# VH-VL binders against q9h9l3: the designs that were tried, part 148

Target 1, 176 residues: q9h9l3
Amino acid sequence: PRKMVAIDCEMVGTGPKGHVSSLARCSIVNYNGDVLYDEYILPPCHIVDYRTRWSGIRKQHMVNATPFKIARGQILKILTGKIVVGHAIHNDFKALQYFHPKSLTRDTSHIPPLNRKADCPENATMSLKHLTKKLLNRDIQVGKSGHSSVEDAQATMELYKLVEVEWEEHLARNPP
Below, E stands for the ipSAE of ESMFold2; O stands for the ipSAE of OpenDDE; V2 stands for 0.75 times the mean of E and O plus 0.25 times the DockQ between their complexes.

## First folded at step 7 (VH-VL)

Design X69 (framework fv_amlenetug; at its last look DockQ between E and O 0.84; V2 from the best seeds 0.00; counts 0 for: pae O 5.3 > 2)
Fold by ESMFold2, look of step 8:
Structure X69 (fold): chain C 176 residues (1-176), chain A 120 residues (1-120), chain B 108 residues (1-108)
Amino acid sequence: as target 1 above (176 residues)
Amino acid sequence: EVQLLESGGGLVQTGGSLRLSCAASGFTFSNYAMTWVRQAPGKGLEWVSAISYSGEYTDYADSVKGRFTISRDNSQNTLYLQMNSLRAEDTAVYYCAKVRYYGSGSFDYWGQGTLVTVSS
Amino acid sequence: EIVLTQSPGTLSLSPGERATLSCRASQSVSDNYLAWYQQKPGQAPRLLIYGASTRATGIPDRFSGSGSGTDFTLTISRLEPEDFAVYYCQQYYSSPETFGQGTKVEIK
C-alpha cells in the first residue's frame, strides 16, 4: 500500500487588519500517529493578529521559527508521492501555496460515510472537534490556549481509518 | 564549514557596558535565527537571548531583560549582544549559537565563546 | 519556566562501559522538544540529540536518546575515551529555553 500521512496547519493574520491567513505552524504524522514534522513557521509578511485563542501561536514561537520558504520545501518533500489526509485540507494547501494531486488527497470534512457514522447530515461540513468526540470519544482542542496541530493531525488520521477501506474502494471506482 | 567567532569580551566594572560580536560564515546567515548562551565559571549553560532570522523578533531571559539587547546585521553576517548595567553574576563565557531547523530551538553550531568578567 | 534536573551529577565509569544519563522536566515537554549536548573541557558544547531521540549529523550510533513527557534518557552504549565529558539536556518547548545542570562522565 501507498504511504499515507496526515497534516494540520495553524494560521495567523497578516495583511490589512490581519485578515489574510498565513501559515505559522505545520504538523505531519504517519499512519500510526508518529510525528514526522512539527515546526513553527514565520510568514514572510508581518504578523498583525496571532489569533492565539484558536491558533495557539504566540510571539515567542516566532523567534526560532523556520522561514516560510524553507519550511515549505521541507513539508513538500515529505508530502511528495503520499496520500495526504487533512480536515478542510484546502485551507492547509492554500496556506502552503501548494496543491497536492487530487487523487492522493483525503479530506475528512467531505467524506459522506464519515458523517453518516457520526449521525450527521451526509453532506454537512462537520468540525474536527465534533467528529473526534462523536466517533473516537476523545476531546481535542481543550482549553483556552488554542489548538495543537499535532493533536489535530493525529485525530484526523484516526478518523480517516474509520472509513479507509470503504472510501479507498469508492475512489478506486470513481477516480477524481 | 560553518564558523562562528565571538569577540568583544573582557574585564569590566559593575555597572559598565560591553558589546559582543559574533562573525558568521559558511552558511546563509540571514536565513537563520541566532542565540546567545552563557556559562558562568564552573557552572552550567544558561540561555540568554534569541533573535529571528530577519531581526524582527527577539526574546530574553528574565535575568538580562532590560539590560541586554540582541541585534544582527545581515549584510555583515554579524550577531551582536549589547550588555549594559553589568553585574557580577553576568561573569561568564558567552557563546553564540546557530538555531537548527527541524528541531528549531536546538543549536547545531556554536562558537568557541568570549569571556566577560565583571568585577566590583 | 521548565526546570530540568539531571541525574546523576557524576558518573565514574571505565571505557567500554554503558552510561545512562537522566533528565527530568518539572512540566511536560510536549512533542519531545528536548536536546542533548556534550561539552569537553575547554570546548563549546556539541549537539548530540534533538527531538529527544534523533541523532544530529555526524553523531556516532553509540549515542541514543529516549523518553517523553517529563522523563528523558541519554545512553552511551559503549564508552570511548573521547566520551568523558559533561552532558547537558535542553528543552526548547517553551520560553525561556532551559538546560539541565549537567552530568559529568569521568574515568574511574
Scores: ipSAE 0.545, ipTM 0.840, lowest interface PAE 2.2, mean pLDDT 91
Fold by ESMFold2-Fast, scan of step 7:
Parts: sequence; C-alpha cells; structure tokens
Structure X69 (fold): chain C 176 residues (1-176), chain A 120 residues (1-120), chain B 108 residues (1-108)
Amino acid sequence: as target 1 above (176 residues)
Amino acid sequence: EVQLLESGGGLVQTGGSLRLSCAASGFTFSNYAMTWVRQAPGKGLEWVSAISYSGEYTDYADSVKGRFTISRDNSQNTLYLQMNSLRAEDTAVYYCAKVRYYGSGSFDYWGQGTLVTVSS
Amino acid sequence: EIVLTQSPGTLSLSPGERATLSCRASQSVSDNYLAWYQQKPGQAPRLLIYGASTRATGIPDRFSGSGSGTDFTLTISRLEPEDFAVYYCQQYYSSPETFGQGTKVEIK
C-alpha cells in the first residue's frame, strides 16, 4: 500500500502589481492528520502583496522563513512516490514549480462522488470551506485574518477519506 | 563542522556603542536566518534580534528596538549586532545562533558567547 | 507576547531517576512551535527538542518532549550525571520569540 499525504500551500504576490503567486507557507499532513511539514517560506523575489486576508501571512513571518530552494527540496522529498491529496492542487504544484504524476494526485475540487455526498452538482468546483461544512459539519477559514494551511490540509485529507474506497476503485478502472 | 565565532564584546559606558561580530563556517551561511540571544549574569535567556537569510527582514525585542541594528554580510559569512545607546540592563553574554529549518525559529548551533558589560 | 512559565524552578533528583519539567504558555502555542534547550554552567545552550516532540540531531533518546496548546513537558527518563543542568523552553509561534525562566535540575 502506497503512503498518502495531504498538502496545502499559501501564496503571496510577487512581480509586477503582485500578480505572480509565490510560495510562502506549506503544510503537509499524513493520513491521520498529523503534521509532517509546516514552514513559512521566503520567496526569492520581493513580496509586493502579502494577500493576508487569504494567506494569513505577514511580514513578521518572513524573518525566520526557509528559503524557497531549501523548502522546495524538503517538500519534494516528502511528496515523491506518495499519493498527494489537495484542493485545487494544481495551484500548489505550480507554486512549488513541481510536476507530480497524475496517477498519484487526488484533487478534492474534482471528485464527483464527493460533490454528490455534499448535494452539489458533480462537475462543479466547490470550495474547500463549503465541502468541509456540508460533509464534516466543520467551519474552516473563519474570519478575515487568513487561512490556516494546517487546518486546510487536515480538512482536505478527511474529505478524501470519505470517498477513498469508491474513488480509488474508479481510478483503477479509469486510469487518468 | 558548524562553527560560530563571536567577537567585539567588552566594557563600555552607559550611552556608548559597541558592535558585535559572528563569523560563521561549516555551513552555507547565506541560506540561513540568524539570531542574537543574550543572557544577563545569573539570569535566563532573552531573544534579542533575528535576520532573514537575505538580510531583507529583521526583527527585534521591544527592549532593544530603536537602539540595536542586526545586519549580515553574506559574502564574508558574518553576522553583526550594532548596539547604540547602551544601558546597564544590556549587560549580558551575547550569543550568535543559527536558525534551524524544520522547526524554523529554534536554534540548532550557538557561538561561545561574548560578554558585554555596560557600566556607568 | 507569549509568556512561558516553567515549573518547578528547581528539581532535586539523583542519577537514575526520571525528571519531568513543565512549560506553560500564556496563550496557545499553535502548530507545536516549541523548543527545549539544555545549558551547563559556562556553556552556550544546546538544542534538545524542537516542534514540541522532535529530538535534535545527536540528542540521546532518554530526552523526550510532549504536549500541545498551552501545556508542554520535557521528560528525561533516566538522569545521567551529565544531565544536571538548567533547561529552557522557547516558543517560536508568535513574535517576539520568548524563553521560559528556566528549571534547574540539580543533584539531591
């Protein structure tokens, strides 16, 4: 049996007008929700927009932050060869400048059975907050001070576990 | 072997200035955040200041804010602490320490410490 | 700032005994951003534990950390002569980073 982890990344705005999304925090949890990695990450480019409302990141978090190149190496060592669960996970992989095999990737924003359980249209892209409230009766991303990537990664793993058996069987019959 | 070698401590009068240096070897200095932690005689540890790997971000304890300046020279593998407007309560052994990654904010290697004595 | 309170202030024990040191935070130290250090007289501190429970490189397995939120514990399962020292907890969750006042483990 292949090990499974869940990931959630926070990004800040760099580059012209802060429109480039650069990795600034990454949290990874194991199947049981235990934290394997949680670090603030300092982008190589100047931060123009902390996007604090969503990221929860402030200038103070950057002082002891791990440089991007070092953090990327640590993160990839954890992800390589594992089934990686995320929500809209392509954004996380883009920020990591990393390609993870589609056969080992699980995106909770694109799992039709999960939407069915939440009484949502199967092909809609539902937010992590909505699915977590409907299926786990838990409020995440509460308030306006930013998201907890640990909380988001844990919620993402729990959501996937609700459909794991059904979805793994589907993928075995319908490889990506 | 990771080594942090401090220098610049000594006796200084209240209101005076002093600059501490920390020479780093045995690791890629430019990849790590660095910190200064002090310890007054017979007292516990007090975090003083920290600086990001690039030098772009700095932070200070309220007790030293506006008086102390942390800086680094990555080309020389050296960390500095410029101390101005020194007070008697700044008397302490000052340690240079390396920030650990995987548990960033904890300090995995420390220098030997350099004594700063501030007298009237 | 987060204030860390260590107890007891002094712990008097004999070699071979178990030492249990407490560190209590005034606010929740989320994500287990808590470290423990050992300091011997005339020496720099030595990192023992980070992330509340992860042993630093080279630290003997008799040292263990536990706890979360506001209550953290450092345990030394069987005191060796070299373990008699002062121990500090430190949080790195909220700026400024703060240390507890220390617990002295001394020979009975």
Scores: ipSAE 0.583, ipTM 0.845, lowest interface PAE 2.0, mean pLDDT 92
Fold by OpenDDE, look of step 8:
Structure X69 (fold): chain C 176 residues (1-176), chain A 120 residues (1-120), chain B 108 residues (1-108)
Amino acid sequence: as target 1 above (176 residues)
Amino acid sequence: EVQLLESGGGLVQTGGSLRLSCAASGFTFSNYAMTWVRQAPGKGLEWVSAISYSGEYTDYADSVKGRFTISRDNSQNTLYLQMNSLRAEDTAVYYCAKVRYYGSGSFDYWGQGTLVTVSS
Amino acid sequence: EIVLTQSPGTLSLSPGERATLSCRASQSVSDNYLAWYQQKPGQAPRLLIYGASTRATGIPDRFSGSGSGTDFTLTISRLEPEDFAVYYCQQYYSSPETFGQGTKVEIK
């Protein structure tokens, strides 16, 4: 199996007005889509906005949630040394307060061949939902219950696999 | 070694109150959510209540909501369950259970349980 | 709430035989949030499987969990004398957390 994983995180709002995005769930899958990690995470600060419509996070999920510091350690242990695939992954890393090496990062929101395959402008930022529908003929993030980070991580990995060979060759010729 | 020791069980009349305690040792108590699970005589397991590691978030089964209160003292490594307005159907062995290392909600360690008997 | 229904209610087998226990959920449950417990008379439950298929620490290889969606299975490949007990499945996917009614594995 490849040393490649896909990650997706859900965030809630903390701070005085809930404007701070804090990690509340993290899902990591391997190359085959098997779940390696999927935990609710408790932010160090009081949650002001659960952002449930988007995040899918509810107050009840925080009862058994893993403290952020502990979760961060667990997640970093999984990511270390791996190629990490994500969509708009800078948001996930920011929430984790961790930045993976650029050479080992793959952001499906910034892969021109992927957009081209989806008949989108190469330099446009397309949503995971849109790309998944166009290229995988799959509906994700449906309903009002919020996102499924596992589903999103799996979709992200599947999208990347469509352009893996081409993109890896490109990166080899043009290292970041 | 992880140990959970329940106490406070006993005989109480309908409408009465009882406070259960669970003394924890062998792990960093303040890092883990805790739960109460009960088992009526000869019956199955029933989730009762849960509390986050910090105590900020709590949850209850509908059958006990408004009557039971879960709390914890992390400085004393102790979990509590205040039970008010007790009913005959509350008769059970009450277990305190530790949430597994990952905040997943499964329970990797259980106490021996303490029996609560509610009589009319 | 999510209702878990276990089957059969009682399973009568001999040592050395294979045991297959079923747990059906009224709603789809992520495999990350399904656990199995063993309980012997007069004892507290013991965690066997979490995440549908991951053995807890110290659990023998003869125990295995499988399944997804609404159908989950606990398998004991070769029953040992100490395996005769009551087994419960549990979901922690949504509140309230719920248990199955249990399956008793008894000696034939």
Scores: ipSAE 0.022, ipTM 0.634, lowest interface PAE 5.3, mean pLDDT 92
ESMFold2 (binder alone), look of step 8: mean pLDDT 92; pTM 0.943

Design X7 (framework fv_amlenetug)
Fold by ESMFold2-Fast, scan of step 7:
Structure X7 (fold): chain C 176 residues (1-176), chain A 120 residues (1-120), chain B 108 residues (1-108)
Amino acid sequence: as target 1 above (176 residues)
Amino acid sequence: EVQLLESGGGLVQTGGSLRLSCAASGFTFSYYAMTWVRQAPGKGLEWVSAISYSGDYTDYADSVKGRFTISRDNSQNTLYLQMNSLRAEDTAVYYCAKVRYYGSGSFDYWGQGTLVTVSS
Amino acid sequence: EIVLTQSPGTLSLSPGERATLSCRASQSVSDNYLAWYQQKPGQAPRLLIYGASTRATGIPDRFSGSGSGTDFTLTISRLEPEDFAVYYCQQYYSSPETFGQGTKVEIK
């Protein structure tokens, strides 16, 4: 039997002009929102741009950060065989250098019933912040200190739970 | 068995310098961040400095910034703290500690500590 | 920096009693990045709890942590003789990492 988790990653800029997005934090929560994993991760390449406004990552966090190779191994061990929920989750999987089966992936940025509940066009790409405010009456990603990936993963799981029954039925009738 | 052994403590005059060492064994030293935490006689714990697993990133408490330098030698499994311009308020037992593997900031193993006494 | 205030400063109890120790933060400790340590005289601190509520390896289940935001609690359900020690909370949400001033649990 498959279990369900939600993930949110924070990335920093590495490579030429800081244009490469490298994993710098990963948070994973279970169905109830309890934290299963939350670590700062040190990229193998020099950090050019911390992107602190969005990532919440500062140089201080790199001091105690887990090396990418080790963190990736632990994260993949948690994700393998589970239904993984995320928002614009393809960015997280790219940063992890990981391909998760589409049949076990749930992206809250591409679930038409969720947009419908938020009175938004079904094909529009809505931000996690907007959907969380509209449907859960909760403000996330507030302030200039950067996002909390734990908070984002928890919000993502709660959003998915609002449409879980109808979306799982849809997927059973229309397998990816 | 994880073991951290500090050395280098002693009596030093105000304005002097001292270098502390911490020898690590029982775990893959090069995989983990390390930290120094001090405790003045009869007082509580105060975080002093931390260093990433590679040695490329360091951080310091404001009270020691510019005076102390943390470093490590992964080939020798040794952590160092170079202390310069010592003050009476730097008098403390200095502990080296290992940062937990899959968590940032909490310290799962500690050395026995080494006493540094700074006098005028 | 986040200031952690522990209360009471000293807790006088008998073996077998429940101990409840408080740690309050001057600002929110997000993501529950809070740890508890035990220190006995002449010894280094020992990690008891991390992530506000997760017991470290080898720590007896009589120790439990709870709380979130600014208010955190360490509970020892049934004091054993070896539990009489000083306890420190520590936040690792914001640099610099800071410790509370400690709570001494002593025999009545």
Scores: ipSAE 0.007, ipTM 0.582, lowest interface PAE 10.5, mean pLDDT 88

Design X70 (framework fv_amlenetug)
Fold by ESMFold2-Fast, scan of step 7:
Structure X70 (fold): chain C 176 residues (1-176), chain A 120 residues (1-120), chain B 108 residues (1-108)
Amino acid sequence: as target 1 above (176 residues)
Amino acid sequence: EVQLLESGGGLVQTGGSLRLSCAASGFTFSNYAMTWVRQAPGKGLEWVSAISYSGDYTYYADSVKGRFTISRDNSQNTLYLQMNSLRAEDTAVYYCAKVRYYGSGSFDYWGQGTLVTVSS
Amino acid sequence: EIVLTQSPGTLSLSPGERATLSCRASQSVSDNYLAWYQQKPGQAPRLLIYGASTRATGIPDRFSGSGSGTDFTLTISRLEPEDFAVYYCQQYYSSPETFGQGTKVEIK
């Protein structure tokens, strides 16, 4: 079986009025939740809005951050050829300026059996925080210091493991 | 307004030591990396050393590695450069400069500089 | 390390003329992590441009930066008397940070 990792990225606002989302942190964990990558990343453009309430990123984190081009190379080396799990993962791939094959992508915001286990409508897009509380009885993204991308990536992997067998069987019968 | 004030320069013999200080005001010192850049008489600019906002990471030009030590005291808003085993080639005006919010980025504010003269 | 070579070494012009200063890198400066500084005799350097093309706070619009990769340019559209100085480019893409050797802009 192909190796599996989970990813979560944090973005900051760049460009006019801070409306562009640029990668500023990336965390990748393996199947068991061990950290494979966790780095602050320097956007190529000026940060005009740190979005600290959500990103957890502050000016001090950028002082020793890895330049985007270098970080992107390191991250893509880890992701290539693997099954990549994320929550609303299209945002992470967009920030990385990367296309990952749909057949190797698992988005926990769009897995109907996961919503069903959470007693939520199958077609609803539920937040990572809600699914994690309902299914894992764990509170994440608590407080006003922003999110932990490591915590989010770990929670995302654990959520996927709850439906892995049935969802992989579904994908084998209904390839994307 | 941002102000950086260097001190500690002077005349020193080859093999000697000096400690430079840079007093910072007008910004939150603990949020920014700091750097030392030098300029030999009649010559161009040469980056010497940098220190992260926390003081946990330090960086040095190959010409000064093992001889110079950069440090900071965030409680006193002061940057230091301890210079040991000084050589004639270290003769220069030493500038303290603030690194912009991208770490090893451009240097947006500079002090007036302090002259270090190394002679035998 | 990335070596930056500036040309010309000296540029002799009159007030009102356009100055064009070149900075060439020995290898690609990715993400346009290149800055320009102005230095007058007896003074500290002053940041003019960062990110290859972004003017620093308080810098007049007659100063502009352009270029990418290995070829960068600083342009002063209409020289004022106070613009006669030495100009340095600096890359901050790859450690160690390096400066060009400088271009002196002097009165003709």
Scores: ipSAE 0.000, ipTM 0.463, lowest interface PAE 16.8, mean pLDDT 86

Design X71 (framework fv_amlenetug)
Fold by ESMFold2-Fast, scan of step 7:
Structure X71 (fold): chain C 176 residues (1-176), chain A 120 residues (1-120), chain B 108 residues (1-108)
Amino acid sequence: as target 1 above (176 residues)
Amino acid sequence: EVQLLESGGGLVQTGGSLRLSCAASGFTFSNYAMTWVRQAPGKGLEWVSAISYSGDYTEYADSVKGRFTISRDNSQNTLYLQMNSLRAEDTAVYYCAKVRYYGSGSFDYWGQGTLVTVSS
Amino acid sequence: EIVLTQSPGTLSLSPGERATLSCRASQSVSDNYLAWYQQKPGQAPRLLIYGASTRATGIPDRFSGSGSGTDFTLTISRLEPEDFAVYYCQQYYSSPETFGQGTKVEIK
């Protein structure tokens, strides 16, 4: 594959009692951590629960947000043909209503060598916050402003770079 | 007007190779994913392969994986399908088609097709 | 992969009659990423409907699509002579893209 990007999405609650997760922000960074895309996204359904403590999204962010269908087209154009790195990335792809090929997908929540470097059980699903603190000595997702999807995408790319050589070799021997 | 013109089809023996071409005009070729869809005589449509707008990502049906290679030349507005180790069951009309949405979507424009006949 | 099953295999009808074609998916097709195509003998397929219910440019209003989830329908309200053809449904929600086996609409 020629290029690699990292993605992180934020979701808000829609539908009955706000239990449906709908895309409300997406950040994409390149291999060096430079931002390629960062937009607030307006869900097609009424927002019941902003989930601000986790998402960092407030009603004010929706005023000039990009409608979901337009944002989706822009995002898919960036992701297509690239190795896409994320943490628990299935949730991001589900929110985008998108299938990315497994051969080009890298999920930092399911990379045994990464857990091993963090002194964690190889088959456990560790949080992005925990892995970033252990391996990069950096605190993310702090304070009361909610998560920064840019910060999370940047951390995810840096984590993947720690195991990139050995994991790409593993995938070449054991194609998904 | 959008136009897709396939060429390169013909008669080939089992185990042989052919390369199909699709010349595109009337739209910004480099902005859209492209696909090949085939149809055996008297049968339905079967998706064969797709390529992203940049050419960096390709997908193949299980029936052709390892034998066929899709590629594109955005400077020449041309899509290709290199077919190796051809089998009798690869006999079909091969259509070039434009993907409506980037990397995922319905096929909004189709070429007229080119016939590939593989004889044993 | 998502398997699409079309029914019936063949509809034998007269001009002026209503045609109803079914397409069922083996799993949910989210956001209605379902298309319908028409193919006449010796011709390339033509896109009729995308997004389950949106008519493609230039398609007559006698063609309509409906349904969601796993159950989709193409309706032709009053068959014209030029409508006798094979019709295919196609999902583009999940890769690989898959087609139904087709429904032939033929003259009685």
Scores: ipSAE 0.000, ipTM 0.455, lowest interface PAE 17.4, mean pLDDT 85

